# Ledger of designs, part 27: VHH binders against q8cch2

Target 1, 325 residues: q8cch2
Amino acid sequence: RFCGSLVSRTFSFHVSWRMEDPLFRLDLGWPKNSEYFTGATFCVAVDSLNGLVYVAQRGDNIPKVLVFSEDGYFLRAWNYTVDTPHGMFVSGTPFEQSVWITDVGSGPYGHTVKKYNSLGDLVQVLGTPGKKGTGLNPLQFDNPAELYVDDTGEMYIVDGDGGLNNRLVKLSQDFMILWLRGENGTGPAKFNIPHSVTLDAVGRVWVADRGNKRLQVFDKDTGEWLGAWDNCFTEEGPSAVRFTPDGKYLIVAQLNLSRLSVLLAPPSGSIGDCSVVSTIQLADQVLPHLLEVDRKTGAVYVAEIGAKQIQKYIPWHSRTPAFGA
Below, E stands for the ipSAE of ESMFold2; O stands for the ipSAE of OpenDDE; V2 stands for 0.75 times the mean of E and O plus 0.25 times the DockQ between their complexes.

## First folded at step 12 (VHH; framework vhh_7ubx_2)

Design t4 (at its last look DockQ between E and O 0.02; V2 from the best seeds 0.00; counts 0 for: pae O 11.2 > 2, unsure alone 64.0 < 65, placed apart)
Fold by ESMFold2, look of step 12:
Structure t4 (fold): chain B 325 residues (1-325), chain A 122 residues (1-122)
Amino acid sequence: as target 1 above (325 residues)
Amino acid sequence: QVQLVESGGGLVQPGGSLRLSCAASGFTFSRYAMTWVRQAPGKGPEWIATISSGGDTMRDDSTKGRFTISRDNAKNTLYLQMTSLKPEDTALYYCARDRIYTGNTYELSDVRGPGTQVTVSS
């Protein structure tokens, strides 16, 4: 766990103490080209296979999508057909990657979930551009917040951010509805601002139900409600959720607290209650919105809409001295 | 044929206890989340508690500490243990199977029982 301090120096040998080693450290060397962050950075996605980091930002007359290498070098950008990005996810193979972006608001491209190739060419649109809706045939969205695409090509969409729908939608790789959960409410399988979605390795779908200050959990195949965690979020609900690659932890963001929390992953059976293992307290008004975890390295990329940047945190792997922890 | 049948209701004095049961048949009970709902005369349905197939629970705040949902998957039975009963708990209590929209078609009818009456009086 990180401990914040106003003073970087120790006061004396007698007040020196050993802190528990943090789980993550800030990578000060990423990015090399921060001058490209010219707007509010809302979301980030990682292509672990090709070492690419995609960033979406909002602002007038700026590139809406930025692409960086994992080493932090700016590579390319685009802005056509991206209006008001909210969430993004990268899936695909080393030979063909797909970048999915959710777009919100009533502009000409809003209320959609869109697929791009790595060059920024639009290749698929879900929803009706510029028109919110609640319908299922055709599938419509109302401020879709985020999505997750698994290795089979099946998709999980949380819809939406303050709109009418308040739902979790599972789609086949051919974009047919496999199951759907949700409506506005506080009970099981109801939502208030479903804001982030991820999968664990044992077939559970996790939704950041931000307005209800909880995570809700569903079976990925059946859509069965499997439980909820609310005891870690009494102060503020999660805006983002992802698992670490080893499956040991969840990383969550709490937007207005400007905080990242590390939670212990539950066992494969009952989920029980959540347990906070560590926190990273960010400066006031940083506003971490959405985040992504690199599945190969465990690096955590955080989109900070208040600070107008992306920060990268890397796993701590330090060696403990032989005479103690 | 899918069937849910509640039992264990009745007349009880304030402060008393009841245990409601819901017997399930015609579907694989152990694969579904199950719910207790109540409905007082002239009012809409009120959610009480839900239990997942694995035993994780969520309860309405107004009955926390007084009502406990449980299940026995081997007996295909859902339970509601009620204690410290109050006159405002008077209602028809139903069990229900969790409803999920699938594909382009789904069952539109509720899978629920006829209910068991709980009356808390005096």
Scores: ipSAE 0.357, ipTM 0.750, lowest interface PAE 4.2, mean pLDDT 87
Fold by OpenDDE, look of step 12:
Order: structure tokens, then sequence, then C-alpha cells
Structure t4 (fold): chain B 325 residues (1-325), chain A 122 residues (1-122)
């Protein structure tokens, strides 16, 4: 009778809050049940309109996509048509929501960017399923890392999480290439593992150039290179980047440092140098990979590969109860 | 070996109905979204509908409301019920595992059947 005591290692993540008034606090009440995280959680997306959190995880014979409510209830999951998810983004209107997933797998749906409806129906595949490539016509991907869809429906895709392309691609709503930037390299507008992409309110595209330990900034309309931030990333490059809803800050993840950094957003015009406002040091080997910000609440969801969970952070000034309001 | 085989095509008069079938083998059918696509002579492939375990989606044009996609996972079979057929529905109809855009046009999945011909003519 081997009573294997399941030592529930409550990983008490001691967030060592340095004395500065933290901008965020951990919501320990989210999710309600963490048992649904059965794999490595690689990415998270938020439907701010409907109060939904989408999670993608990797593993064998497990649901690849999980859907939670904002208050932390598990709602649904699916395991079809997703091989190896990497990035996720939710776009849409009050009437139609689209879940986008980048797939870096070698399976039949790998090296693609796929669109799902809110129910998990596959509605579109960009790229060539199961085939990596560098082609532009037809457009091919090689380990697409993440995407961003703006309010007009235009798409920004960072293609090259260790792949051959190392590029930023802008697509029209009809999936036509509008412009493409980047090749492998260390110079301006060149990439080494473009890993995350976001857009600011003034029309700048921000790319986490992870391997080059910098953020690069482009004009969303022209694709023109506008500058880079590297001084904040001397130890490790950014793996994820998002803006706060008010546009005042960037939230950046550094994977192996297990660190979240809050950076001051630059004014319109010159991007200058980066400035760290706050840092959240996570436990060792938590490995924050990608993150998303709820545009309505300002909550930050972090996909932690090492901890195999999603963590929710709530703005400190928010009087809204983290749970059950 | 992965295989898709379409059937049910034929000649039909305008206003008529057809039910297409696609028999799938060599893969776990239930784990894939399945798609109907058609290609008329001289035209590119046109997406019709996709169905997954979560539901279905249809193209938003004249085919909407006339065509219905369904599947039977136990039989590894995909269906397309077509009603109120029009001459412009004349095409080769393909069963595929997914809907694919390549940056300019819709392209058929590498995993597709040889197609079944639908001809709508008086």
Amino acid sequence: as target 1 above (325 residues)
Amino acid sequence: QVQLVESGGGLVQPGGSLRLSCAASGFTFSRYAMTWVRQAPGKGPEWIATISSGGDTMRDDSTKGRFTISRDNAKNTLYLQMTSLKPEDTALYYCARDRIYTGNTYELSDVRGPGTQVTVSS
C-alpha cells in the first residue's frame, strides 16, 4: 500500500516587492481552479469585451486551448487543429470575436497562423500547414511567434522564433502583404528571434527582438524603422511586450530572468531610451513567456512556462475586487 | 495513408439539390477541422464552409443559407448539403482538412480529395 503522499508543492511564489508602491498585485484568486493547466502554458490572450481569457498550452493528449472567464472560471477547451501553440491574440468587435493562434509545430497544422471563432472553430489558416518556408507568394511561415491585429483588421506577425525568416510582416485585412521588414541580423530593422509584437496608440509597432536583447519600433503604415530600446535589456532580451490600456507603460517579460518589467512609454516622436519604472521578480524558473493586458481592466495575464500556469496581475490602484465583484 | 474521397456530385437542374460526401481515412478525423472548397473553370478556389468540433462557419455570400456543412465522426465522413443550386455553383468540389490563405488567395490544403464535379444546368 504505497501511500504516495502527493506533496502538493504549493509553490508560494514569493514576489519580492521592492518598497516602491507596486503598480500591480497578484490575483491569487485567478483562476478558480488551476487543475485545468495540464501542460506548459505558452501564451494568453484576452477578450476584453466579453471578459474571456484564452490560454494555449503544450503537451500530449491535453487540451491545447483553454478558455476562462475574467473571474477565473473554466469555461471550455479544445484540442483539435493545434499542434504546438506559441502566440495568441484575440481580436474582434462586440459582434464577432476571433482567436488567432500561431503554431510552431511540425504537425499537420504547424508553421501557420490560424483563426478560430469563439467556439473554437477553425475558420482560417495562414501559411502552409505542416510546412515551414520563407516564401512571400505564397506567404510561408517558419515558427511564427506572435501576432497583433489592430482595430482596422490589419495584422502584424513576427515570424521567426528560431526559424529562418526573422521578420515582421504586415498583412491587410484580406491577408495581402502590405510591407515586410527584417532579416536575420543585429542591425537596425534586423531581427534575431522576433518574439512578440504590439502596437501603441500613436501608430508604432513594437517588436520584442529577443535574441538581440532589444525592442524595435516601426511605423505601422510605412514599416519604417523608428528606433530601438536596448539599454533596459542588457541581461536578457524581451520575450513579451504589451502596453497598458492608458498607454503610459510597457509591460515586458524576460523569460529566463523570470522577470516582468514596467517601462515608461515614450512620448510621440522620438522613442529615446527606455526607462524602467518597476520590476516584478518572479520565482526562479517560472519563465514568463508571453503576456496580455486586458484593455478594459488593465489586468495583466502572464503565461508562465516553468510554473505551468497563467498568473493574473491587477493594477494596484484598482479598487475593483480581484474576485467576485 | 491520408485519404479523402468526395462523392455525390453530378448534373442537376437549377433549383435542385445535391448532397456531397467526403470519406476520410488515414488520420483521426475528429481532431481536424474539415472544409469544403470549390473551383470553377478559370477561377481560383473558393472556400465554402469549415466545420470543427465547436461548430461550423460558412462563407458570407450567396451560398449562405443554401449550403449546410455537417460531419459524422463515427463514419469519418464530411457532408455538404446543397439546395437551390444555381448555374454559378457549377464547379469541382473538394474536401480538405482546412481553409488556407497564402497571402493573396485561398489555396487548397495539401490534404484534399480529387474532387467531385457538380454541374448545374438546365
Scores: ipSAE 0.006, ipTM 0.242, lowest interface PAE 11.2, mean pLDDT 87
ESMFold2 (binder alone), look of step 12: mean pLDDT 77; pTM 0.771

Design t5 (at its last look DockQ between E and O 0.02; V2 from the best seeds 0.00; counts 0 for: pae E 17.2 > 2, placed apart)
Fold by ESMFold2, look of step 12:
Structure t5 (fold): chain B 325 residues (1-325), chain A 124 residues (1-124)
Amino acid sequence: as target 1 above (325 residues)
Amino acid sequence: QVQLVESGGGLVQPGGSLRLSCAASGFTFSRYAMTWVRQAPGKGPEWIATISSGGKTMRDDSTKGRFTISRDNAKNTLYLQMTSLKPEDTALYYCARDRIYDYSTGTYELSDVRGPGTQVTVSS
């Protein structure tokens, strides 16, 4: 009675296109103090535990790091030791918060992954300021693009954005190299501009291999290559990737398309094929670069280098107001 | 109208020294970080050194301290002093005004403000 595969494919196709509500809506009221966006906003990180949003921007004679409340009020800024920020990540516990910032380029603070306390004091430097390199002892970087810090304190660094290294580096909480994968190339576990990194709930590391127009997936403990998704990125590679807190979706930015794509999270085991469940098309030249998802609320913060702002998207059924002042 | 012009290259014996110059015009030189890069045929570009607008220098330690970057803001000129030259230093050397990130492609690359370069050849 049923043809099985043909009927199920047709039915599935029609169901996915007939979603009644968007998954996310723009919070027009965030931030309250947009006048502080005075340069190109490259990255954003969220302290879900204390309700803080960190923003890094580029420009001469401007504050490089901005801190907002989750409700959008400007709180503080700093400049010291931040030159050309690229990526950010917030780690820690309710009692101890750390802001990690990658710095790139030929400036005096470039080629580093730096840790700050919540007040903007520099606490730790990985890499050699202003000195790109491929070495592992001491650990050097060449335009480190982004990092992710696991709940255990283990770190995953993608290194880097247009440099020579093209690698994924896992560090212990004490910054010892646990494993490393990659070189420039298109094959398994090779990269072209590894640009963003995140973890799923089942112990897989996801890398936005931007220049190869794919996501690559690795085992977090062994570094074993587990596969890749390329079918959703034929037009433009991913610049950013994060999972939603419920584990149902990935949020991906595609910079030159000015687009956010919402992908269905894969099953445990084999990752299968990539499935786009919705898109958010932004205005031309907005240029979403990196993004962060608040693990507490599911809010998505998008750093838009072309529009020189951060925009906040919230889950559709959230009671948080979306309207601006 | 923004322009960078390198000079001072040439043929030199191993162990020799050479001073490269980069003349800048068409922009406020003193406000920008400046960089030396080299590229040998068939190889990718290799960062050598950067000097900030305030005079702080960063160098590739793989040159083992043999190369020194400096600037003269009164003359709008960037310099690279090279000593103890080796055959592997043979390359086209060019200066660049730093533009670290291309917004449209998302790749890190040298600024589109660069000179045509000056050839350095180290051979006996």
Scores: ipSAE 0.000, ipTM 0.125, lowest interface PAE 17.2, mean pLDDT 83
Fold by OpenDDE, look of step 12:
Structure t5 (fold): chain B 325 residues (1-325), chain A 124 residues (1-124)
Amino acid sequence: as target 1 above (325 residues)
Amino acid sequence: QVQLVESGGGLVQPGGSLRLSCAASGFTFSRYAMTWVRQAPGKGPEWIATISSGGKTMRDDSTKGRFTISRDNAKNTLYLQMTSLKPEDTALYYCARDRIYDYSTGTYELSDVRGPGTQVTVSS
């Protein structure tokens, strides 16, 4: 009776975590002077055309908006008509720069989306200043979280950072409501703290549904719900979402995890499941809130409310072969 | 088990100084932000200061420069140096681990991980 000892070869799947070369590295040289961050830095926007970085911060008797160069030099600041900034976006033409700020404050300028010129002059106010609400005529907001302006001037606003509204609103260039999606809830096209919004190159609107721990996707033209990603956000929902300039990846922030995740962008025509390609683990309690990507350089700026700073990450330049022309 | 133990409280005259300590155990202290909070009789909790895991002061609301938060990660200890103490500073002082950003309120909230507190009494 040959008791053949079945040597259970424990195949130790050494998942050699090939330390894939980090996609991004921290730029420690940006900004040149960090002393200008005197408050909690909540949002950042980039004028890729002019090489400017706009920062909004919260605090008493401090500049609410700071402007830096791409190289990290402080340029200017302003402190008027901004109560409590939350989100920021810069839409720029070679001739005009527009700085948009969402305001979640309860002061006289709160619950609005405001447009500024590059010098900090207030140009446009959307919503009812100092009044929160759910109204559509006139348009009202309650803690508008973030906005995105596309190349045509159409605007996408996520309204509902813990306010009465949990909605995505599309506005025309002349600020007419084109469509509105979302209510409070967990189902498709419903939101719990829609916190960030961006567009991809194929005409899909991506919303960070933070409370529901998912990204939701909509058609930009119709507002139709197209799908959601939730499998990458089991621990915490996304607070920020942006695409890389090449459209290959999404960069997502998870606030309390103090983590940045790089996700693979879905192909055209399908949403599918999300896939994490890389993660950048920040120090605990850094709290990356919102982020922006420079469309020209691919640099990522992250507003860290816990650390009270903006950090710049730069892509590991794969040596673009100098195609010698 | 996660444990925080405050010490260094006591009776002090106005204008005096105290140094509070908070000994942490049961978790990786160096990975967490830490917070000092106080509660006076009949009043709600008051946020004093928060320090990041790396030692950066993240919040300092109430002290106008009289109190300084610091930490020694090698000793798993949080400190609060108090100077120019006033009768109004009389309170139970708590050490708490971490802070949570509440999106609904737009503010940081104190975690439930805290010590029993140390009493500070400022009296002539």
Scores: ipSAE 0.000, ipTM 0.277, lowest interface PAE 12.4, mean pLDDT 88
ESMFold2 (binder alone), look of step 12: mean pLDDT 77; pTM 0.759

Design t6 (at its last look DockQ between E and O 0.01; V2 from the best seeds 0.00; counts 0 for: pae E 10.2 > 2, placed apart)
Fold by ESMFold2, look of step 12:
Structure t6 (fold): chain B 325 residues (1-325), chain A 124 residues (1-124)
Amino acid sequence: as target 1 above (325 residues)
Amino acid sequence: QVQLVESGGGLVQPGGSLRLSCAASGFTFSRYAMTWVRQAPGKGPEWIATISSLGDTMRDDSTKGRFTISRDNAKNTLYLQMTSLKPEDTALYYCARDRIYDYSTGTYELSDVRGPGTQVTVSS
């Protein structure tokens, strides 16, 4: 029960104050040029050093890759050698930027993991364009879903989205296989649609094992299985996973639930059980597919294939008071 | 030289309990995830449970709540505590070391390390 707004002078009204901030808020001003989202937006990557946001979308006769500033202004686009993009990741130095894009399906550029420079020129191709495969020498892919490039240049590829491989592959910066885990299945280090991959600051590799409704965790150096989280995904598996730059949280997307979940990051050592600390429920059929967290600012960019847009969420910084009754 | 040896199997009545042990030698046990697998006559291998080097576990749903995996790194020993045993639990139980690419030699190692198994028979 609360009191009304009217109080007597002999019995002072006490206003109870409670401040409660969400962890993230929607940046309503991003992007400035949403008219460039002309297809299904499957993935997003961030160049934290140069303040650039890369978006890949699918559709006929449209620009496949879009580049925006961090403030939301459209800068440039390209189509060359991008057919059916699925995931992307940005790596680089202040003097050289690399944009990696996975491509799926049986089109002329499918079943590849491709590197571009910042101008959209193709620099490197992993896999055999247009031809799926399971081989390791040469390395082939079957619908590679996403990748993560560590600061050392070592790469982690989840392969893939509905293909036969169901594996996590670690490559050296020279693209030699360092270790590999996985096959189709539900047991430890087995996958069903390994869909997203990221690293934490203590040397663990996290895989969104979407079809098995879990995250699985591996040692980045040895590939050793370190545990799994399934207790936060009883309704639907994660489609995307990333850490916040402070290492305190994971951001997870659940596609068909149209939901983002903020999970508490585990300590070093045993990972324990999953804990949800915040949830952002999106409108029905938004379909958040993949996401990226800006390593410098903590901003979260979400590729929404159903809504055909990218939305930006920023960390909450205000202390907004509340008056209770 | 690398060796896993299971023990603790035997004949037990339905509803009974057993504790299986797996003694490891010839490798650094504390750096590997370890797994229990069973194989009944005429059936393929069935994963039961896995425990990471640091103690995180995962168990198959069919034995959930009845079987508990644990390890003692000081004794280089893996355990499986089995309770509420049923006739369908009759199988050869063996332990296995987690697969790992041999980074030090630059070769992809396809073979897994497993023991010969210990027979568990649940019969009245």
Scores: ipSAE 0.513, ipTM 0.800, lowest interface PAE 2.7, mean pLDDT 87
Fold by OpenDDE, look of step 12:
Structure t6 (fold): chain B 325 residues (1-325), chain A 124 residues (1-124)
Amino acid sequence: as target 1 above (325 residues)
Amino acid sequence: QVQLVESGGGLVQPGGSLRLSCAASGFTFSRYAMTWVRQAPGKGPEWIATISSLGDTMRDDSTKGRFTISRDNAKNTLYLQMTSLKPEDTALYYCARDRIYDYSTGTYELSDVRGPGTQVTVSS
């Protein structure tokens, strides 16, 4: 009768909250069951309309995509046609949801950006499956890092997580290249590991240029370089960037620092210098990789590679009614 | 026709100052980021600074604190204020429009469009 005492290592994440009015609090109740995280969790996307959270994880013989409710219940999972997921984005209408995944794998579906329906069926493949490259016709990728789809269906893809490419590509709704920016380098509109991409409300594309320790900003219509933030990233470059729903702040992850930073969004004019409003220091080796913001609730979901989990942070000012007992 | 014309170069003593100008025509100047580059004899082109359409700037560290890029959109003019000039700053100085890749043309727009340049010589 070997009573193996399952020492539940309660990793008490002592979030040392410095006393400034925290903008966010950790939701310890999400997910309801963390046992579904069986691999390294690399990315997260949120369907704000339907209250769904999509998670991608890496590992052998495990589900690659997990779907949770906003309340933290596990709903479904799939692994079909997903090799090595890196980035994720959910777009759609009340009637149709699209789950986009960037794949950096060397398998038959690697080096692609793939679209799935809500059930996990493969619907679209961008790039050349199983082949890395620099080509534009047909379009090729080499370790595509992340994508963003705007309300018009136009796509922004950062291609270059250590691959041949260091570029930002804009695609039309029908997947035609509209413009392209970037080559390897340190100058304006050059990249070293463009790792995350998002848009603000005034039509600016923000790219986490991780290796150059900066955010770069571009005009969404023309691709013109508009500015950069580097003064907030002296220790480590940003791995992830998202705006809060109100457009007031940027949420940034710094992977090896295990840190989340809240930055003040610039006005509609010049980009200027960045300003840190708040910092959330995570435990050592938690390694926040990518993050997503729920557009409805303002909740922040963080994919933590080191901790092998997704964490949910809730805004302090959000009078979310306490879950009625 | 798209045209850039640099001016303001000349001979200056070490520690001196110069202000370069670049007059732009043939395009909507205010919509484009602009760049200063220089080329010394026997060396490749060296990036100095870029200014966006919004006025944000990025600069090479080698000239930080001495050179300032600015623009006047009403005059379609780009400027480079140079201070504390050194002999190693001797070069032909060019202005250029920022590069944008257009898939329809298969090229970066104006990636190589520069003026004829203005010579800056720093010598005692």
Scores: ipSAE 0.641, ipTM 0.853, lowest interface PAE 0.8, mean pLDDT 91
ESMFold2 (binder alone), look of step 12: mean pLDDT 76; pTM 0.748
ESMFold2, look of step 13: ipSAE 0.005; ipTM 0.450
ESMFold2 (binder alone), look of step 13: mean pLDDT 77; pTM 0.755
OpenDDE, look of step 13: ipSAE 0.005; ipTM 0.303

## First folded at step 13 (VHH; framework vhh_7ubx_2)

Design v1 (at its last look DockQ between E and O 0.01; V2 from the best seeds 0.00; counts 0 for: pae O 12.8 > 2, unsure alone 64.1 < 65, placed apart)
Fold by OpenDDE, look of step 13:
Structure v1 (fold): chain B 325 residues (1-325), chain A 122 residues (1-122)
Amino acid sequence: as target 1 above (325 residues)
Amino acid sequence: QVQLVESGGGLVQPGGSLRLSCAASGFTFSRYAMTWVRQAPGKGPEWIATISSLGDTMRDDSTKGRFTISRDNAKNTLYLQMTSLKPEDTALYYCARDRIYTGNTYELSDVRGPGTQVTVSS
């Protein structure tokens, strides 16, 4: 009778809410069984249509991808063709579900962006497997950090989590380069560890420029630099950025501060300065790395490297109509 | 030899019902989570439902409430009860396994059956 005392580490979240009403609450019931987290959890993606949560973890001789239901049940896992996962994104149409994973590994499938179906079958590889580089023809990556796929199938990739490239690449649905922005630096449209990428509803690309302690904003069509937010990140740069489904807020992670920040989204036509409306302080060394927002429910999933878990946060006001129905 | 064999598919009218079966052999059936998936023409594979020792779950769409996953461990058989079938449910349906142990261990499996065709047409 191995009574493995599941030390339920109740991470006491000290939520310092500046607002009278918290925007989010922790869902302690997700997942149903955390024992499936056998490695360090680095990223998370959500299939809002099918109610699935994809988790990528690092470790030796363990599954690299875990699939959970929205309700927190473990469904399946795979490890094939994944060396060292970093970022993840699910692009779902009613007709096609694609799981994209960036791989920063040095193994035979490293330095790539790979597409999987919902069953974990490898469908597409971007980059040169097992080879880091700066090339554009053929396309090469060096520690690709994260990607975003818009509703048209166009892709935005931030390439340069400590690698050579420090760039934002836009690809067509046929994986042709449409435009490329960025080089290593501190000036406008330059990057130091572009770590996360997302789009807003008005066609702006937001990049977490982690090393420069800022968010940078680009036009999705032209790649033109539109502005940057740096005043909210004086202590540490953002590691992750996502919009709420209603487009009202940005959710940002700061890795070493173990903090989530909720920022007010800028209006259309202006970037301005950033404003923090709420913060969630996590326990020390929890290390929120990347996060994803469920487009249907508004739930936020956070990959915590230090705690080796995914946490789910749900909007406090249940009265918010299902976003995007 | 590990084997999965789906059955029970066929032609049915809209609003009709079908019960699919998946016969498992060559492994300890009760130790595995079992999954139904489907693939419609021109579409990618789509997860439907999974049943394990931890419980069952299903996709959160129009199939919820119409489809039910169940299993008979004594018969080494997985089932999918489908009701109120729609033309959009037309697909190849197949089962897959994932192994779940008590105590934080699981085995990955790509074992799937050949599938059973479900066609919903007036």
Scores: ipSAE 0.000, ipTM 0.254, lowest interface PAE 12.8, mean pLDDT 86
Fold by ESMFold2, look of step 13:
Order: structure tokens, then sequence, then C-alpha cells
Structure v1 (fold): chain B 325 residues (1-325), chain A 122 residues (1-122)
């Protein structure tokens, strides 16, 4: 069958202030096998080392996780132990490639953060399957939204999407709590729907505090609150945030505006205010939910729950490394 | 022993200015975000402003433009510059250290000072 949202997909294009300085272009040929998008596509993760793209989708009696090559060919799928996926991350260490999936809702595997091997076998479960909670020993979740795993195996979880917890949790490689921030609220280090989390190259943790229309920033080692950006999000909060691999830009999604924004990365000290350097306006009701940036190529993959697809944007020009970058 | 001590409060006329100070000891002040809070008689505590270890700030809208938070890490001191004071600013003003749950310590006591009284008479 043809792609059910082909028209919406083809209306997504890069817009810049000058044609001499485009940042990204839409890869119209990705994926080759869009017929496998049979549900709402909530999240995407990239294995840069093996050239793989993982997609999680929601729907009845469909494969919940899809795997594509970086050039867009469907490779495999699985659905066992995944009920209602929300966020996804691939950890690429020298010793292991793992796929992490957050699961929400009241299904038998809900309220968990789960690790899979590259074959789709369940290896680790954090949280209590099917049971929400606020506890810390054992660690419980209430609709965990997303996670980020750094190269040391340390993990950052935002918990969660519309639940009771509203927190950012850092775990050791052995899943012990190293620090935790948050409760529901609008002040510093409080959250309303903490929805996405990423790291920059200088040791800062960035949280998309969606309901508060801001990004909040924390020291990755201590958990200290380092500042917030709200001036770029006055109409709607960010649903997703990632850095480009050169560390020069942030890519954010604003779900209901159907918009992607490219923000200038702040200096290593004080973060100041945010600056939008480019926007990509998607067709109405595309609804970009979460996104991932390929650490090797800089390609941006956007999970579009309204359009039920993943779109790929690639950098227009190669960037040269900045001095000291 | 971790301690915060506020000073600089007092009686001031409407429209006046004050600078509050908060002296920190017993911890690495330069590694923590710091906060000013006030509490008026018969009211709950009200957050005023927070400043990160590197100088980024967040302020409550109600005192925006009149109150400015700052810090001097070399002197282990937090400041609140208050201008255009109103009778409604009458309160006990506290400083507090940013509180972080860690896995090595299930719970830490809040670190805040005893406060300094600001009274704006009119």
Amino acid sequence: as target 1 above (325 residues)
Amino acid sequence: QVQLVESGGGLVQPGGSLRLSCAASGFTFSRYAMTWVRQAPGKGPEWIATISSLGDTMRDDSTKGRFTISRDNAKNTLYLQMTSLKPEDTALYYCARDRIYTGNTYELSDVRGPGTQVTVSS
C-alpha cells in the first residue's frame, strides 16, 4: 500500500533565512519501506556504530519495535514485552550495543525502563512491570518518558509523562541512584511533564520541561541546577531535545506547533538566554514527539505521532571541527 | 558544620533600598545554586530568586525588576539587592542552599539560615 501520510511527509521541508546557509535537508528517500509504519510512531533511536535505526510505535496487533538500516531498508521487528512505548535510546559502548525502551500505562509491562540486546531479547527491567509508583528502593516509575545513557553506562531518566513523580534520576551503570531532582512545580529544579533528556559535551544535563515551557540544565556529576531557557518557548514547551555531534546546536521539537527549532549551543560557563538560528515548519498535525541525532553523521530522525512516520534530515554541509571541540 | 547567616535587614521607608547578605560556611559554596525566600506574617514561604554556581539566575515575576540576586564565590557570600521597596515586601528573608538527593545519603537536612527581618513602614 502507499504511505498513508505521504502528502504530509512531502510537505516537510527545510526553511532558512538565506539559501547560502541551509542547515538541514529532508531525505525524501528515507525510509525505503514506509509500509511498516502501521501505528503511531512515538520514538526513535540510532545505533551509529552499526548503522541501525530503531523505531517504536503503538497500535493493536502490530510489531512494536522496527529496525531499519541507515539507508532506509527494513531489517526486522519485535513486539514481545513492549506494551506502550514512549522513549528509546541506544547505548553504544565498546563492549555492548543495547536498546533501551520506556514503557508507560497500565499494560503488563508498563511503568518500566527496559534494556534489550540487538536481537530484541529482554535483558534488564527497571521499575515494577505494570505498577506505577514513587518509591526509590526499589526504584519505581510513573510513566517514564525518556532516558539517556552516556558512554560510562551512567543513565539519566525523566519520570515522567503526566504521572506523580516529575523527576530527573541519575543512575550508575549498576542502576543505583547517584542523584535525583524534582517534584511537580514551576521553580528551579521542579518539573511539569519532564519529557526528554540529553547531555552536552561539557557535562551538562538538559531536560525538556514541557509543561513549564522551558529547558532546564543540571550538572551531570552533582545534579546542581545550572539554569533554564524559557524565552524560545513562550507559545509551547519542547517535547524533545538533542545536541548535534559537533556540539554547536540543539535540535528541539514542539509537538502541537508541528515545528523543529535549531538553537545555538551555549558557552561552557553561564548559559544565558537561548537563540533560535533556524526553524523547520512541518505540516499541520504531524506532531513531532521525540527525535534522535546520529552521533556520527549528524542526521536527525524525527518520530511523528500524527503523521505516523519517521522523517530523516541530514546536514547540508560538513562541519569542520572547532578549535578545542 | 554547614551554616548560612543572613544580614542587612532592618527598617526602611517605602521606595527605599536594602542589600541583604548571606554568609556561607562548612561547605563548598561555589559548587551550589543558592536561593532567596521570604515569609511574611500569616503567609507561607515565597520563593524570590535562585542563582547557579556560574551566575545564571531565575526570578519570581512578582519582584522582577526590583530585586536582583548575585553572589561572590571568593567571599562565600550570596546577595539580594532590593530597590523600590513597598510595605508588602515586609517579611523575614532567608537564604537556602540547593538540595539534591544522593544515593549515598537517603535524606539531607535542608540548609537555610535563620533569616533577616525587612520592615517597610507606611
Scores: ipSAE 0.573, ipTM 0.831, lowest interface PAE 2.1, mean pLDDT 87
ESMFold2 (binder alone), look of step 13: mean pLDDT 78; pTM 0.775

